# VH-VL binders against q9umr5, part 29

Target 1, 268 residues: q9umr5
Amino acid sequence: SYKPVIVVHGLFDSSYSFRHLLEYINETHPGTVVTVLDLFDGRESLRPLWEQVQGFREAVVPIMAKAPQGVHLICYSQGGLVCRALLSVMDDHNVDSFISLSSPQMGQYGDTDYLKWLFPTSMRSNLYRICYSPWGQEFSICNYWHDPHHDDLYLNASSFLALINGERDHPNATVWRKNFLRVGHLVLIGGPDDGVITPWQSSFFGFYDANETVLEMEEQLVYLRDSFGLKTLLARGAIVRCPMAGISHTAWHSNRTLYETCIEPWLS

## First folded at step 14 (VH-VL)

Design gl3
Fold by ESMFold2, fold request of step 17:
Structure gl3 (fold): chain C 268 residues (1-268), chain A 123 residues (1-123), chain B 111 residues (1-111)
Amino acid sequence: as target 1 above (268 residues)
Amino acid sequence: QVQLVQSGAEVKKPGASVKVSCKVSGYTLTELSIHWVRQAPGKGLEWMGGFDPEDGEPVYAQRFQGRVTMTEDTSTDTAYMELSSLRSEDTAVYYCATVSYDWETGRYSFDYWGQGTMVTVSS
Amino acid sequence: QSVLTQPPSVSGAPGQRVTISCTGSSSNIGAGFAVSWYQQLPGTAPKLLIYGNSNRPSGVPDRFSGSKSGTSASLAITGLQAEDEADYYCQSYDVSLSGWVFGGGTKLTVL
């Protein structure tokens, strides 16, 4: 029998956007119970990520309780950060596969149409002035903004990403790492033609250094220090990397080849 | 302000086809996702297909695959639904409607409807 | 039978509250797809009444409200008026059918 699948959407998403992914699961793994969490849709996806984590936590508890054998998470874009925070704050989660679908796990440093819509005068070079303020941190996008040229401001101001990455000391770091490590597999999906996640290697825990050279996951301080368990998880053989070219940001959950190659094998 | 005005009633024999038109005003057709819904006499609403609001490609309900074609003529702002191999059970009122996305709520709905076109199939 | 199940009829007196249920399954409402509601007056096209489970478009009175829980949704109408006598349809998306689905409809009679 197949474990239930919980889907957590991204910025300005709706449950309808995941219809193809759900159809693929229904066709290949009949009988799987799949739930797209119908929370923080549209404009509410801009609410602070800790508020979203709390709301999504309340929604997953009854699903996990009904599935003592475990569940899978498929978490898209911004939703992948919500899910990683869930895995850290829940001491009793029963997640087998955490599938991170083109999520900015090490942060975002890219101009997007949504940023221009929210902050019309912004560019990636000046957005740190907005995002690294208390007012800016009330927006989800700023909760994972990561300007490699203002790293001291990022480390001081981030209310979310710097904490869940273990880049800033906090009282719960040991407990969050322990909880995250309860996951069976971490499946990282993304690709160079995404067009939104910048650098696209953020989906694989890669990110820019100060010269905008991408350092891979194994070169990141958070990996080397094992701040939240990436090094331990890799040593267990529990990290799967599944890059795929030719997929734009809004197409990850509607590409059958991507599903069959990168997602389906992990939906036991 | 969008209005959808449909073509007039049709009477057809079994085995024929019918093509219903839906003229858009107040918006251009390229800004809209037109879908078709039918209602047999005394019965409920049945979605037939339309242009997917996310990718703009036609999608058809499984029951109508192979019998229905939905097209658009952007020069006249007119959408069309053609149903072939008609049977008596295809007697219904055929509506065109828009499926649109509300950015504020993140939701889709069938928000604007045409007046309906009665298609009668009888021998 | 319809994929979304509604009672075939409900009734209420003027001024009262009625509810209309819409029961789906794990392939539609239970999968997280939102529910919309449509009012159809006799001889007219359907009109959007509620979308996204609980949102009212402009011009719909606040005595109409919607909710969703588990695999089911509900339309509530308070302060019933004679003009509310109509057919009401729920609507969602279904992954097994790969398409939009409507409930079978509920005839509301105002006594």
Scores: ipSAE 0.827, ipTM 0.914, lowest interface PAE 0.8, mean pLDDT 93
Fold by OpenDDE, fold request of step 17:
Structure gl3 (fold): chain C 268 residues (1-268), chain A 123 residues (1-123), chain B 111 residues (1-111)
Amino acid sequence: as target 1 above (268 residues)
Amino acid sequence: QVQLVQSGAEVKKPGASVKVSCKVSGYTLTELSIHWVRQAPGKGLEWMGGFDPEDGEPVYAQRFQGRVTMTEDTSTDTAYMELSSLRSEDTAVYYCATVSYDWETGRYSFDYWGQGTMVTVSS
Amino acid sequence: QSVLTQPPSVSGAPGQRVTISCTGSSSNIGAGFAVSWYQQLPGTAPKLLIYGNSNRPSGVPDRFSGSKSGTSASLAITGLQAEDEADYYCQSYDVSLSGWVFGGGTKLTVL
């Protein structure tokens, strides 16, 4: 039998948004128990990510308990960060494949319509003033806002991304790393035509330097320092990178080719 | 508030086609996702198809694929459902309805309904 | 025969509490899709009663409530009134059918 699949959504998604993905799984892997976690939907997806992590944890624990052979996680967009954090705080998770589906794993720094409707008066260059404030960090988007021009503010004010990345020292860094390393495979999915994740390489732990030059995962300090286990995972062949062009952000979960190429192989 | 006004009752013979209209007001048709649900006399509700609220593409229930066509005229804010090869079993009240996303809860629902159109198929 | 199973009928006296169950499966409610409830008065079109498992649209009294757990959902009506006599339908999405699905409906009789 196939391992259960747990789906974690992104901003303002509904379970319905993942209907195609579930249909693909049902078709290609019949009998698979797939659950879209119906938590923090709509406006509630703006809640602090740590709050979301706790809520989703409560939901996944019983699922994992019923699946001693392990489960797969498919986590879309913001959900990818939630899942990474979830796997970091859970010392007893049994996740085989963690599929990060177009997630800003290394953060977000973009001025897209996706953000503009939430911050209509804020430019990309000025959002740090809001996001790195105490009240700004009460919004999920700000929890992974990564301004390359204000690294000091990011490191000091980011209450989520900087912590799960191990970029800021904290008492749980070692344990979180250990927990995260329990994952069987980390499948990173994204692409250049996403249009929302900025830079798109963030889905592969690439990101801007101070000159907004995109550096790859292997050039990142979090990798070099193995602060949360990326280097270790790569070394043991546990990281899969699956880039795909021609897919917009809202289509990653609804593209059959993408599913067959990047998702399906890891659902066995 | 969205209002849906449907065309009048139809009487058709087996093998014929019927086209039911649904005029939208309050909002433009382009802002809405229209779906169709039918109800046979004394029976329950059955989803037939509609326009996907996320991508705008028409989606039909498997049972009606090849026999139903849903179209929209944005110039008149009118949605249409055409059902061909009518059978006696197609006798039902046909409803148009909007499927809307609620941003607060992140859920879809059939939030507004037309008054229904009775279609009778008899020889 | 319906994908979502409802009792065909329920009854209650005025002022009483009644519940209507909606039993699904792992391909719909259990998959995480939200449940909506609709009220259909005799000779009228359905009306949205509950959306998103437990939310009431404007104008729906708070004596109507919805819940969801596992593969099932439930509609509860407290303080039953004569005007509540109607058919009630649950609704969700089913991945095996690739479409929206309704329950078989429940006729509520107020005694």
Scores: ipSAE 0.935, ipTM 0.961, lowest interface PAE 0.4, mean pLDDT 96
Fold by OpenDDE, fold request of step 17:
Structure gl3 (fold): chain C 268 residues (1-268), chain A 123 residues (1-123), chain B 111 residues (1-111)
Amino acid sequence: as target 1 above (268 residues)
Amino acid sequence: QVQLVQSGAEVKKPGASVKVSCKVSGYTLTELSIHWVRQAPGKGLEWMGGFDPEDGEPVYAQRFQGRVTMTEDTSTDTAYMELSSLRSEDTAVYYCATVSYDWETGRYSFDYWGQGTMVTVSS
Amino acid sequence: QSVLTQPPSVSGAPGQRVTISCTGSSSNIGAGFAVSWYQQLPGTAPKLLIYGNSNRPSGVPDRFSGSKSGTSASLAITGLQAEDEADYYCQSYDVSLSGWVFGGGTKLTVL
């Protein structure tokens, strides 16, 4: 039998948003138990990511317990960060494949529809004033705002991304790295035509330097220092990168070709 | 609030087609996702199809594939459901309804309904 | 034929509490899709009663409540009133059918 699949959504998503994905899985892997975690939907997806991590943890623990052979995670957009954190704090997870579906894994720095909704009068270059405040960090989007021009503020004020990346020292860094490394495969999916994830390479742990030049995963300090295990995962062949062009952000979970190419191979 | 006003009762013979209209007010048709649900006399509700609230594409229940066509006229804010090859079993009240996303809860529901259109199929 | 199973009928006396169950499967409720409930008074169109498992639209009394657990959902009515006599339908989405689905309906009789 196929391992259960757990789906974690992004901002303002519903379970319905993943209907096509579930249909694809049902068609190609019949009998697979697929569950979209119906938590922090709609406006609630703006709550702090650590709160979300705790809620989702409570939801996945029973599922994992019933699946001793392991489970697969498909985590979309913001959900990808939630899942990475989840796997970092869980010392007993049994995740075989962690599929990060167009997630800003290395953070976000760009104007998006999501940001316009939350900060309609704010510019990309000025969001650090809000996001790196205690008030701003109460919103999920600010938890992974990564301003390359205000690195000190990011490192000191980011209450989520900087911590799970191991960019700021904290007492759980070693343990979180150990826990995350329990994953069988890390499947990174994204593409240049996403239109929301900025830069799109963030889905592959690429990101801007101080000059807004995009550097690849292997050039990132988190990789070079192996702060949360990326270098180790790559070395053991556990990282899969699946870029695809021509897919907008809201279509990653509803594209058959993408599913067959980037998702399906890892659901066995 | 959204209001849905449907066309009047229809009497058809087997093999014929029926086209029911649903006029929208309060909001424009382009802002809404119209779906159709029917109910045979003394029976339950059955979803027939509608326009997907996320991508706007028409989707039909498998049971009605090839026999039902749903269209929209945005100039008149009117949605249409045409059912062909009518059978006696198609005798039912047909409802149009909106499927809406609630941003607060992040869930979809059939939140507004038309008054229904009785379609009788008899020889 | 309904993929969501409801009891055909339930009854209660005024002031009592009644519950209507909606049993689904791993392809709908169990897959994480939300459940909505609809009230249909005799000779009228259905009315949204509960959405998102447990939320009430404006105008719906708080004596109506919804819950979801596992592959099932439940509608509870407290302080039953004569005006509550109606048919009630649960609704969700089913991936195996690639479409929205309704329960078979439950006729509530107020004794």
Scores: ipSAE 0.932, ipTM 0.959, lowest interface PAE 0.4, mean pLDDT 96

Design gl3
Fold by ESMFold2, fold request of step 17:
Structure gl3 (fold): chain C 268 residues (1-268), chain A 123 residues (1-123), chain B 111 residues (1-111)
Amino acid sequence: as target 1 above (268 residues)
Amino acid sequence: QVQLVQSGAEVKKPGASVKVSCKVSGYTLTELSIHWVRQAPGKGLEWMGGFDPEDGEPVYAQRFQGRVTMTEDTSTDTAYMELSSLRSEDTAVYYCATVSYDWETGRYSFDYWGQGTMVTVSS
Amino acid sequence: QSVLTQPPSVSGAPGQRVTISCTGSSSNIGAGFAVSWYQQLPGTAPKLLIYGNSNRPSGVPDRFSGSKSGTSASLAITGLQAEDEADYYCQSYDVSLSGWVFGGGTKLTVL
């Protein structure tokens, strides 16, 4: 009776971290088959996102084939970008709800402990020198790094985010938009106390302008040009925005109120 | 190098309680997530509970809830497991172990184990 | 009856390959939770052998390997040696039990 749920993890995640989310689903929707995809764990989560998309695509195909009525995706943090790319590249996906759980959908421009570990001499103001190089684009974090002060470099160097956002022309843009628009609902979840996603409004397709003023989704060029279908989805009532304060980045999948409010209603 | 040293063997009567200790050396207790696993003679391993490695809260296997309490004394770097209302079926070797996260692989495992404490429940 | 099912025993001659299965369900291995393997020599505490399905800790020989597929996992031991005679346990996490689970164990006999 319930559609299968596929979970895609984030950077340096563990399937164990999703145990509470899976328990909530088991309690409220008994009989639902839930799979956390057990790929690109630990250091492998730093592999180029297109490599991860290819691997996750291979894993979801048999699950989708066994569920012709559709599946749901719950995609956390970096995993939300993997999932959005999946929806674009799969001509035959059958995803009903795409639930984006605190994902940097418009990119990341924040100093974090893992950035200090990876690039010890870097800070957000100079990381573009690394990330917008061919060597830097071999790291997943750089695939969605979005420096609002070097937009020209971002547009030319990004091998991933600028493409899936339709910010740079490519021969598949029309097909990717068509594929993405086949999703039933896009559920956007995030909040101001996340502490990692910067700006946190990236989880709602908001982002900085050159003055670091946050422009909301409806003010973004990708929305206004409908580059990959956001305007079309919003117009047909398919976008759900579910912000919640008081939740840190690592707690989104272990908060029962968040689950009941923002996730449960979309797991038909 | 972490080392877990457990208290000595115990003989108890049915209905009594037992408290097994697990002293940590090489690390401080607050840096570890101590779990308890028992093994009845000739039988397999059974997880009893421990301190969750992600949130630090105690979690107990359902079959032991209400009978088991797991505590830690950071001043002595010693973890404790107390099992009450003992029955003959509780005769087992009780192990403490660490549950650790490996950032390289993104995985959890029971990586360091104490030597075990034999608890015998007999009338 | 353990949630994770292992054969009670397996045997092999020195130098041979032996495989130990671990069968779970959609609430544990099938949900994406990783499998670890432990070796227990007679009279000793368990020792971590494999974690995260296929990772070997330092000091574990490469003739031990692990894999996971669907709801099941497998431990393979090649080049079987007399010192490999032990009990072997698989382990994962189970959502229905909200806890860690171990298999029933497999006694490996070297003939």
Scores: ipSAE 0.826, ipTM 0.912, lowest interface PAE 0.8, mean pLDDT 93
Fold by OpenDDE, look of step 16:
Structure gl3 (fold): chain C 268 residues (1-268), chain A 123 residues (1-123), chain B 111 residues (1-111)
Amino acid sequence: as target 1 above (268 residues)
Amino acid sequence: QVQLVQSGAEVKKPGASVKVSCKVSGYTLTELSIHWVRQAPGKGLEWMGGFDPEDGEPVYAQRFQGRVTMTEDTSTDTAYMELSSLRSEDTAVYYCATVSYDWETGRYSFDYWGQGTMVTVSS
Amino acid sequence: QSVLTQPPSVSGAPGQRVTISCTGSSSNIGAGFAVSWYQQLPGTAPKLLIYGNSNRPSGVPDRFSGSKSGTSASLAITGLQAEDEADYYCQSYDVSLSGWVFGGGTKLTVL
């Protein structure tokens, strides 16, 4: 039998948004129990990510308990960060494949169409001032805002991304790293035509330096320091990178070719 | 608010085709996702198909694939459902409805319905 | 026969509480798809009553409530009134059928 698949959504998503993904899985892996976690939908997806992590943890624990052979996680967009954090705080998870589907794993920065509807222009220009404030960190989007020009503010004010990345020292860093390393495979999916994740390489743990030059995962401090286990995972052959062009952000979960190439191989 | 007004009752013979219209007002057709649901006399609701609210593509229930065609005329804000090769089992009231997304809850629902069109298939 | 199973009928006296169940499977409600409920008065088109498991559209009294757990959903009506006599349908999405699905419907009689 196939291992259960757990799907975690992104901002303002509905279960309906994942209908094609579920249909693909049902067709290619009949009998697979797939569950889109119906939590923090719509506007509630703006709640702090740590709150979301706790909620999703409560939802996945019973699923994992019923699946001693392990489970697969498919986590889309913001959900990918939620899942990474989830795997970091859970010392007893049994995740075989963690599929990060177009997730801003190294954060978000820049003016995108996605941000245009969420933030007024005046707000976007000064987003670091908002996001790195106590009240700003009460919004999920600010929890992974990563301003390369205000690194000090990011490191000191980011209550989520900086912590799960191990970029800021905290007492749980070692344990979180150990927990995250329990994952069998980390499958990173994204592409240059996403249009929302900025830079798109963030889905592969790439990100801007101070000059807004995109550096790859292996050039990141979090990798070099192995602060949360990326270097270790890569060394053991546990990281899979699956870039694909021609896919917009809202289509990652509804593209058959993408599914067959980047997702399906890791559901067996 | 959205209003859906459907065409009048139809009487058809087996093997014929029927085309039901649904005129939209309050909003433009381009802003809405129209779906069709039928109900045989004394029976329950059955989804036939509609335009996907996310990608705008027509999607048909498997049972009706190859026999149903759903189209839209944006110039007149009218949606159409054509069902061919009619049989007695197709006798039903046919409803058009909108499927809408609520951003606060992240949910879809059939929020507005037409008055229904009775289609009778008899020899 | 319906993908979503409802009791064919329920009844209650005015002022009472009634509950209508909607039983799905791992391919619809259990997969995480939300449940909506519709009220159909005799000779009329269905009307949205509950959406997203438990949300009420404007104009729907708070005596109507919805819930979802596991592979099932439930509609509760408190303070039953004569005007509530109608057919009620649950609705969700089914991945095995690649489409929206309705329950078989429940006829509510107010005694």
Scores: ipSAE 0.916, ipTM 0.950, lowest interface PAE 0.5, mean pLDDT 95

